# VHH binders against Translation initiation factor 2 subunit alpha (eif2a): the designs that were tried, part 14

Target 1, 261 residues: Translation initiation factor 2 subunit alpha (eif2a), of Pyrococcus abyssi (q9v0e4)
Amino acid sequence: AREYPEEGEFVVATVKRIHNYGAFLELDEYPGKEAFMHISEVASTWVRNIRDYLKEGQKVVAKVIRVDPRKGHIDLSLRRVTQQQRKAKLQEFKRAQKAENLLKLAAEKLGKDFETAWREVWVPLEEEWGEVYAAFEDAAKDGIDVLKGHVPDEWLPVLKEIIDNYVEVPTVTIDAEFEITVPKPNGVEIIKEALIRARDRANKEKDVEVKFTYLGAPRYRIDITAPDYYKAEEVLESIAEEILRVIKEAGGEATLLRKEK
Short names: E, the ipSAE of ESMFold2; O, the ipSAE of OpenDDE; V2, 0.75 times the mean of E and O plus 0.25 times the DockQ between their complexes.

## First folded at step 4 (VHH)

Design g23 (framework vhh_gefurulimab)
Fold by ESMFold2-Fast, scan of step 4:
Structure g23 (fold): chain B 261 residues (1-261), chain A 125 residues (1-125)
Amino acid sequence: as target 1 above (261 residues)
Amino acid sequence: EVQLVESGGGLVKPGGSLRLSCAASGFTFSSYAAAWFRQAPGKEREFVSAISSGGSTTYADSVKGRFTISRDNAKNSLYLQMNSLRAEDTAVYYCAADLSDEYWLGSTPDEYDYWGQGTLVTVSS
């Protein structure tokens, strides 16, 4: 971590004291650093009472608009932070806090202090992955062995336990529609059985969930949740191939429809 | 696995009171922010109240002065005391927790990582 933030950087700061002309905030990610936010940087409109916008103890996402390390001066802006930028910075900050809390739990389970956990686990993982939580997500997705060689072996079992219990693997959901017709008296049963078999087979794969929804003959919706878009598309292709084959063998017709196509 | 289990919902007449409870397990609850959200039929989940790990609270304007959020870290529990209930308070109430160890308070659903199953509160005559 740098000693000072850079101009243009988004930071999480805690309001420490408020004056009529502005507020002084502590930078959560830069321990010991105090920054100033002039009243004119609090909102895009004229501010009569700064306490309508800021409260002591409040955390805010602010943009660093000036840094003078020589004088120890850091100036912040709240009005120059868009809703999208605020959300992205909060997510980044939240990920770091999640990783820290999980590491604290791991340290407690091993009977180690947090300074040891920081040196032996945090610093090496941050160096390799850029952020510790990304390393935890990678371990959750591809197994704990991705951390082997980066942290001492004694940490691996406890990190595996904690990561498996607390780290959610990000998933994506794609959707598509099938147009299926089986011109037989029992056509609906044939279609239903084909869809159920395809769904159940796909759902046996790790972190894959497939759901079919009847939209009204001849339309059926498929929703596929998977770890990433490549896997989701692979599952869709496999299901489509099976459904088209089974329906054709039954004397029907099936077509995969993409909403973006 | 982090779990939140809610209780205390039910039917109450306008002007009445209810106390909701949320039991947390699988994490160090005392280090986390927690919140109550509600969702009426056909509406989005809306913020009700939040409490930081340090006990700082915030409330939606619609419930300010009527509802009180509190926590008992020894019992890993979150509470919502609801007084002077109105028909507009009818909703499924959700307990939420942020895994982050911090004292800022989120007011949108996207800011919370863990959710309970919900408990129904009906305010009608």
Scores: ipSAE 0.000, ipTM 0.308, lowest interface PAE 11.1, mean pLDDT 84

Design g24 (from u05g with F27S T28I; framework vhh_gefurulimab; at its last look DockQ between E and O 0.61; V2 from the best seeds 0.00; counts 0 for: pae E 5.5 > 2, unsure alone 62.4 < 65)
Fold by OpenDDE, look of step 5:
Parts: structure tokens; C-alpha cells; sequence
Structure g24 (fold): chain B 261 residues (1-261), chain A 128 residues (1-128)
């Protein structure tokens, strides 16, 4: 970890002291580092009372606008942070905190201190994945073996347990539409049964969720949530084949409609 | 997977008190930031109160001075002491947990997307 942030970097900071001319903040990502935010950097408009914008204990995403390592001075800006930048940084920060908390738990279970965990697990995973939580997500998705060779083997069982319990598998959602007609008196029931069966079968798969929405005859929407696009498409293909088969056997017609992206 | 189970909801008269509890599964509750949200009939879910892993608290303006959030890490439990209850406090109350241990807004209201786990809710009805 770097001792000081770089100019232009977005950081998470906690407001510690507020004055009429600015605020002092602690950088959450750089322990022991204090930064200053001048009142002119709090908002794009003239600020009459800085306490209208900041509160002691408040966490903020700020942009580093000046760093003087010789003096230990760090200047921050709040007005120079867009909503998008703020959101992105917060997500990054939270993912890191989540990963850290899980690693602490793993270390405790294994009887190791966090320093050891940092050296043996955090650093290698960060070097390979760029983000430790991303590594955990991959392990959740593809199995703990994805971490083999990157961390000592003794960590794998405990990490597996923790990851499987606390890390959500990333998911994607795709959608499509069916046009379905069955020219029989009980055609609606036939369609309903076909869709329900297909849905229920698919939903038995791990980390797969299928939902049908009626759009008005003859149109039905399908939403598929899966770990990745490949799996989602596979599920869609399987469901489509089943629906088409069942509807055809019933003397009806079914067509899958996909929108081009 | 972490499960949250709320309890303590019920019918109370205006001016009365009620204490909600949330039991978390697992052994890492101390690492969580936790919050209470509520949803009244026909309204959107709204923030009520939050507590960080370190014990810092925040409250919606509508409940400040009346509600108190607390936690017991040894029991993996979150609590909401509700005093001076009003009719407008009638809602389903939800417990939520954030594995990051922090919330985005200390002076504002945390958002729902900050939380990883949710309970099923407990109904609180305030009526004369």
C-alpha cells in the first residue's frame, strides 16, 4: 500500500473537525493520514456555513487535489467529485471492506493473524485479480480451485467455507419474448402449464432464476438470471426447445423473439 | 448464506413503546453494518436507522429522539427500541445487514442497495 494518495485520486475520508474556513478529514484508506478541505472546495456554489454541507463523523468521497509528502499535507475537494465518480469509488471501497472482513474471519478460523492473511492471501489475489473481492466472486462462481497456486493450500478449505456462505455469485439477466398460440378451447391452460413446467425445471438449477411475464396474448416475456451470459443463453435455449416442442405437440405455434443488442 | 429474522412486532397504542429484534445467522455479525427500514402500506420502503460495525448510529429525522438502534454482537442481534410511537410509524419493519461494516451517508440516509442481506420483516401497527 502506498503511503500517500496521488493527486487526482478519489478517496474515502471521514470528517473529523469542522472550522469556518474548512474541514479536517482522515483518509480511511491511508491510516494516520489527515487531509484538509478548504471551504471553497466543499461546493461549487458559495458556502456560507460549511456545517450545512459537512458533519463530524460523516464519510465522504473526495478528490485529492494536492499532496505534499514533505509536509504531510493533503488537500481534498468535494465539489470536484461527480455522482458517478462517487458511486464508483464507494462501490470499490465497500467491496474491499467486504473482502477484508471475510479474510479476517478466515484468518481467525485458521488461527492466523491478519498480517499473515494479508501477506499470504490478500496480496497474491490482488496482484492476480486486481481486486480481492473479484477473486472471491470467481471462487464462488467457479469453485475454490481457482485460487489454487495463488494462496497456500491450507487457506483453501476455510476460504471455501466462507466464500460459499457469504459471497454472492455475480449474475447477469437476459430477456426474450415468446409468441405462443394454441387453437384449442383449453389453449390457455396448455400454454400456462408449458411455461410453468419449463420455469420450474430451470429454477432447480443452481443460481438460475427464470420468470415469465404475460404481455397480452400471444406474447410472453421471459427473464433469465444466471451466473454469466453463457449460462443464461444455455438456459434460454433449453427452455425455448422445451416450450416449442410442447406447444407443437399440442397443435399450437411458438416462436422465440430476440432483440438485437 | 446469512439470514436475518425480525421479531417483536405487534399492535400498540399511540404513545406506546415496542422493541424489535433481529437475529442474524452466522458468526460475523460484528463485521456488519446493520439497519432498520420500514414500509408502510402504499408507500416506498424508507430508512429508519443504521448502526456501523463500530457502533456509530444514524437516524431518519422522523424517528430521531424516539427510536434507538443497538446491537449485541455476542448474540448476533440487532435491536430497535421504539418509544412515543405514532400512527405514522405503522409499517413492516425490515432488518438489513452490510458486510462492509459501513454506510455511505453518516449525515444522510443509507440506501437499500448498500445492504447485502434482508429479513422478511415484522409488522408494527400503531392504533388507538
Amino acid sequence: as target 1 above (261 residues)
Amino acid sequence: EVQLVESGGGLVKPGGSLRLSCAASGSIFSSYAAAWFRQAPGKEREFVSAISSGGSTTYADSVKGRFTISRDNAKNSLYLQMNSLRAEDTAVYYCAADLSGTYEYWSGSPTEDEYDYWGQGTLVTVSS
Scores: ipSAE 0.074, ipTM 0.575, lowest interface PAE 4.2, mean pLDDT 89
Fold by ESMFold2-Fast, scan of step 4:
Structure g24 (fold): chain B 261 residues (1-261), chain A 128 residues (1-128)
Amino acid sequence: as target 1 above (261 residues)
Amino acid sequence: EVQLVESGGGLVKPGGSLRLSCAASGSIFSSYAAAWFRQAPGKEREFVSAISSGGSTTYADSVKGRFTISRDNAKNSLYLQMNSLRAEDTAVYYCAADLSGTYEYWSGSPTEDEYDYWGQGTLVTVSS
């Protein structure tokens, strides 16, 4: 952890005071550090009223354009942050905040203060995984034992409880299309029943979700969410086999159409 | 497992009032940020109101001055007081929670992808 940010770094800051010439913001990731944003750095176009862009208490993603540690001066810019850079930094910050809030709850349940939780859990997990929330996601996916040896054993039961209750298993989604025809007056009903049955069967499996979308006869879209691409493909193959069998038995035809990956 | 459950929806006449509630079936942290979204028939889901972990609030322009968002941390509950209801307020109302406790309002209204947990929705119909 550094005492000051570096020039060029993207930071999350909370607006504290707004004046006609600029705003003063607190750096959320650097406790106790205040930074200044001149009105000319708020937007790429002329700013008549700074309050149209900023409100006290608002969090923003800003770029550090100057740091003077000796004088304690930090200057920020909003106009030099692209939408993509803002979104990436905010996602990083939100993941860290989620992990911190979960760790605070774990510490409370274990009767420990947050300083102890930081030293015993946060620092070791950040060093190994790069970010604490990634460690929690791995524990959610592969079990609490992935954290064994990285944190004291007394934390494992409480972390397991918190992770099981609050952390979603990381997933991937794949998509494909079916062309399905059943040349009967009740053909659409036969197709709908086959898709619902296949969906419901697949959805019984842990961390698997299947969704069908009608695109217009003869096309149906399938979206499969699963823990990884191999599992998603396995589920797709299983569903395709079931649909093909049921539709053929009904006197129809079904074809799975794949898009390039 | 954490679930959000909405209640308080129903049929109300124009100019009337309703209070929506959202409660976790389990416990959620008092430090979460929360929001209300709504979806009218045939339309996309839209932002209504949000409240931060610290109690700061924001509202969509269409409801500002008529709706009030609030929370009771002791009960892990979120509320939406809806006054001066109009036919265009007819929608399914969803509550949502963000465990980071913060939201990005610099770029405008919060987006759906910022929220970790979602309720199943409660229907509000405003008609005579």
Scores: ipSAE 0.341, ipTM 0.681, lowest interface PAE 3.1, mean pLDDT 85
Fold by ESMFold2, look of step 5:
Structure g24 (fold): chain B 261 residues (1-261), chain A 128 residues (1-128)
Amino acid sequence: as target 1 above (261 residues)
Amino acid sequence: EVQLVESGGGLVKPGGSLRLSCAASGSIFSSYAAAWFRQAPGKEREFVSAISSGGSTTYADSVKGRFTISRDNAKNSLYLQMNSLRAEDTAVYYCAADLSGTYEYWSGSPTEDEYDYWGQGTLVTVSS
């Protein structure tokens, strides 16, 4: 919770006033702080008309290029922000806003004001998880008990309700290929049955989804979606063992081709 | 989970009007920022208009003055009134929502990565 941003920090700011020589912006994450963006920092090309690039009320992701706390001056740059940096900052900002909205809802349901919710929930979760939404995601994945000891117990039932209804479990997807042959008249049926059995068995696990895609004989692609990479790899290894065994016992051959991890 | 269902698409003549609707499920719709995107044949999906939870609106330059976004939180609905339609407005129109509820007027057109929930789309064809 700093009073001023640091040089080099990426911030979200709202354009307030536009002049021929630059624009003044309000820092959304630092209430009451105003910053300036010189016209030379608006774009990498020479800017003839600043209003071709900025509009009043517009939100931007900008890089802080200078902070003078003595005078209260903060200088921003838009041209020094890559698309990747902009997307990463927007994602961070959006996750913080989502967490705030959910916490406000929890406070309303519990009859608490937001200052109490901030002190009792936001601050402890931010300290432990680095960002509050990440704590909500962990609670969605592993249950509300992960928050015990970090927030007062009275918050847990309402946070559980809200997290269960509004927070999706983060997932990852990996893929790999099988080469499968069965030299029999009904070889394709044998292969399909083996793949279906392995898929359906794996899909019984919570938050696991397996899909096979026929790529053209003898190739089959498997896609595994799971809560994390360790679980996804565990599922892949289990499926591979089953497929290799079943196909070999049927008189065929199967090989797992690993793609780049 | 939140689901979005668009309706109101169809065939319309140039210069005509059409009103798209998006019905949202879920009890927290009033907290969402919502938007319309469109995808013309052979092109990438592009931003059309957005509205914050507080009702602030923004529009792509190509539709300003012709399209109006609105919302009715009591009905969990988002609308797009499209007037003075042109052939280049032909596209599948998608409803999108973002739980952050923030104002969506960013330094460029909002990108689809900024929205969590999407509908399946409704086709608008502008032709004689």
Scores: ipSAE 0.139, ipTM 0.571, lowest interface PAE 5.5, mean pLDDT 85
ESMFold2 (binder alone), look of step 5: mean pLDDT 77; pTM 0.791

Design g25 (from u05g with S30D S31D E104T S107T; framework vhh_gefurulimab)
Fold by ESMFold2-Fast, scan of step 4:
Structure g25 (fold): chain B 261 residues (1-261), chain A 128 residues (1-128)
Amino acid sequence: as target 1 above (261 residues)
Amino acid sequence: EVQLVESGGGLVKPGGSLRLSCAASGFTFDDYAAAWFRQAPGKEREFVSAISSGGSTTYADSVKGRFTISRDNAKNSLYLQMNSLRAEDTAVYYCAADLSGTYTYWTGSPTEDEYDYWGQGTLVTVSS
């Protein structure tokens, strides 16, 4: 049971009340828990006016510096949180909240309560993927069957509907260059047509986007966005084969160059 | 599918008032954070106001004290009450929703990138 946070844990908290000596905050991740932040824990420098740092209703990332479960006392620090820790915690929190909201929607569609959804879906997916939103991203990318065996089968149709409608497919982008020459008066037009045709063909696939950039004769950059590295490389190979073939048939020369980054 | 539809835009004289509405469909609004953005002719889209799932609000300095954002979860709707309108308020106003239920911490100015869903916009013209 995660009734209380641990000392040293980073939490998201909402400022509820501000006094001259400190502030009281609600812990977003621990329902019903209120915490206190003393004015000396707000900033590394001396704080004259606490309202220069905190406003009621504001959410903050804070570090838990003391927990007393017997008394229900939780003490927070803002000054002991680095910018890097803050950004990482905020990203984690937003992903978890997105997953929770999607799971609530799925539970409502199935006529189940959230306690059942937590036990049957959240806990198993968190154990296997480390975070539920990552499981949803994998299902969006590779299909709902990646969740088969991890959650009861009755959840799969509703999760598929929710994931397909709400979860963005993660993508990767790779780049490469072409050297292309066509020693004809209309060589520029031949090159342009070849690149446009290859681009448009590749872009027919869902979540695949190809862009060409002119760098100066004889060089052209290609950027390929795809669901994963293997698909991006497959698309690049397909485009390269087509461009090399078409340019050679036109009496020109084309070479694929890989950027080393 | 998730859809946001804005309404209430129109022509108004300087000093006048308008109330914009945004109706959400395809989902329940309760756990979403929401915002209004606007885009004036020939300019980039800018933040106007935001409201969290818990009802906390923030406003751009240019509209603070004149505009009020509110939500009605029972009607699955977001509102923007605009008072003391100025010629520089002329813009297409967009409704936006964030699935995470949160908006930018430490600062009161959310960015476009924080919102998952967008409406098509409603035109507000302030002129004499």
Scores: ipSAE 0.087, ipTM 0.500, lowest interface PAE 5.7, mean pLDDT 84

Design g26 (from u05g with F27L S31D S107T E112P; framework vhh_gefurulimab)
Fold by ESMFold2-Fast, scan of step 4:
Structure g26 (fold): chain B 261 residues (1-261), chain A 128 residues (1-128)
Amino acid sequence: as target 1 above (261 residues)
Amino acid sequence: EVQLVESGGGLVKPGGSLRLSCAASGLTFSDYAAAWFRQAPGKEREFVSAISSGGSTTYADSVKGRFTISRDNAKNSLYLQMNSLRAEDTAVYYCAADLSGTYEYWTGSPTPDEYDYWGQGTLVTVSS
């Protein structure tokens, strides 16, 4: 909760006024603060028409290049933001917006104003989890009881209802390749049957999805979607052990190939 | 529980028009950002058009001037009016909603991973 952003910080800003020399933007995360973006900071190439890049009412991710709190001056740059930095900041901002909207719904159901929700729910969860949406994801994954002791008990039933209805359990996807050979006339059918059985078995687990893709003999890709990387790795290891065993029993050879990423 | 149901897909000749609809239950479109994506056979899902909770719209370059996104808050429905259809527009069209209520237009289009809720899709075939 700072009054001003820091130099080098990435911010979300809303375009308010556009002139031929630059634009004035409001900082969404710093209420009441207006910032300026000179036309030379809009793009790395020469900008003839600033409206090709900015529209009034548009939200953008910008880098803070200068802050003068005494004069209330904040200067922004769009050209100094990489696609990777933009994506990361946008994701952070959208997660905060989702959490805020869900908290507003919970407050309305409980008959409380947002100021009360901020003090009793937002601040404690942000202090413990670093971000409120992460707390909501943990509650969706491991149950509402993870929030006990962090928020007043009266919020727990309404937060459970909101989280169960609106928050998806977060997932991650990992990939690997198998090199499989079965030196028999029906080898492809043996491989296909083994992969289908392994997939169907793994897919019985909650929030686990396994997909195989044929890449061209002897290569097969596996994609595993799971609640976290540890679970995804556990599922991969289990599937690999089963496939290697079944293929060896059939007189073939199978190898799990791990790609570095 | 959130559900999005698309309708209005079908077969149309090049140069023709088609209107897609997406009906929402369990959410109110005016509180969300909403979008249309499409997926052609053998290709990845691509952005078509989006509308923010505030009503601002954006379009992929390939459809700009031909397609119009709109919503009817009273009917809790999202629409895509498609004019001057081309063979390249043949795809399954998906309705999507973003809980954050906003979208960004800087140099890139919204991506599928930004959207929380999805419909099952409706097929649009443009053929002579």
Scores: ipSAE 0.148, ipTM 0.557, lowest interface PAE 5.0, mean pLDDT 85

Design g27 (from u05g with F27R T102D S107V; framework vhh_gefurulimab)
Fold by ESMFold2-Fast, scan of step 4:
Structure g27 (fold): chain B 261 residues (1-261), chain A 128 residues (1-128)
Amino acid sequence: as target 1 above (261 residues)
Amino acid sequence: EVQLVESGGGLVKPGGSLRLSCAASGRTFSSYAAAWFRQAPGKEREFVSAISSGGSTTYADSVKGRFTISRDNAKNSLYLQMNSLRAEDTAVYYCAADLSGDYEYWVGSPTEDEYDYWGQGTLVTVSS
């Protein structure tokens, strides 16, 4: 970890004290470091009251515009942060905080202090994956054994439990449309029942979510969320087969419509 | 798996009060930042109030002075005390939580994408 941030770096900071000429903030990623934001760096337009923009305790994403390590001076700007830069930095910081909180929970369950957790788990995973939360995501997706050899074996069962309960596997969503007609007085009921049964069956699978949306007779949209495209396609094929069979047996017609990709 | 369940919604007359509750699963709630959002019929979801793991609060201008957010970590619960209710407060209210915990918010109101866990919602209807 560097002692000071670099000029041009985006940081997360907590507002500590507000004065009429600017604010003092603590750098969340550089413990013990205080930075200053002049009132002219708060917004792109003229600022009359700094408290209209900043509140004590508020966390902000700011750009480091000056660093003097000799004097310990760090200057920040809010006005020089774009919406996309703010979002990217917040996501990075949020992931690190999530990983830290999960590690604290794992340490508590194992009866270890956080200093031990940091040394035995955080540092090795950060070194190999670049960020600890990415390691947790890989373990969630590909199994806890991806962490084997990087952390002591005694951590593996508790990390597996925590990761399985709190870390979401990255997913993909595909969509398709069904054109369904059942030329009977109870046709709508037949269609509804078929779609609900297919949906509920598919939703029993881990990390699979199926939703149907009525678009207007005779069209229905299906959205399938799954761990990867192969699984999503497999689920769609299974659902289509069931719906087409059930609707045909009821004397109706059903077709699956897909965009050619 | 983290689950959030809202309760306390219902029909109330203008000027009345309601207390919404959100029960969180597990022993990690004290580490979470939490918020209330609402969605009125035909409108997009909007921010109502947020509370950090440390207890710092923020409110949308439309509810400031009328609503109070609070938490009880011993009960794994989040609350929204709603006073002086108006017809325009009619909405489905959602509880939201974020594992980052100590993160207060960026400049401005918290947005939906800052929260990873969401409840199913509870309906609040304000009418005579």
Scores: ipSAE 0.013, ipTM 0.375, lowest interface PAE 7.3, mean pLDDT 84

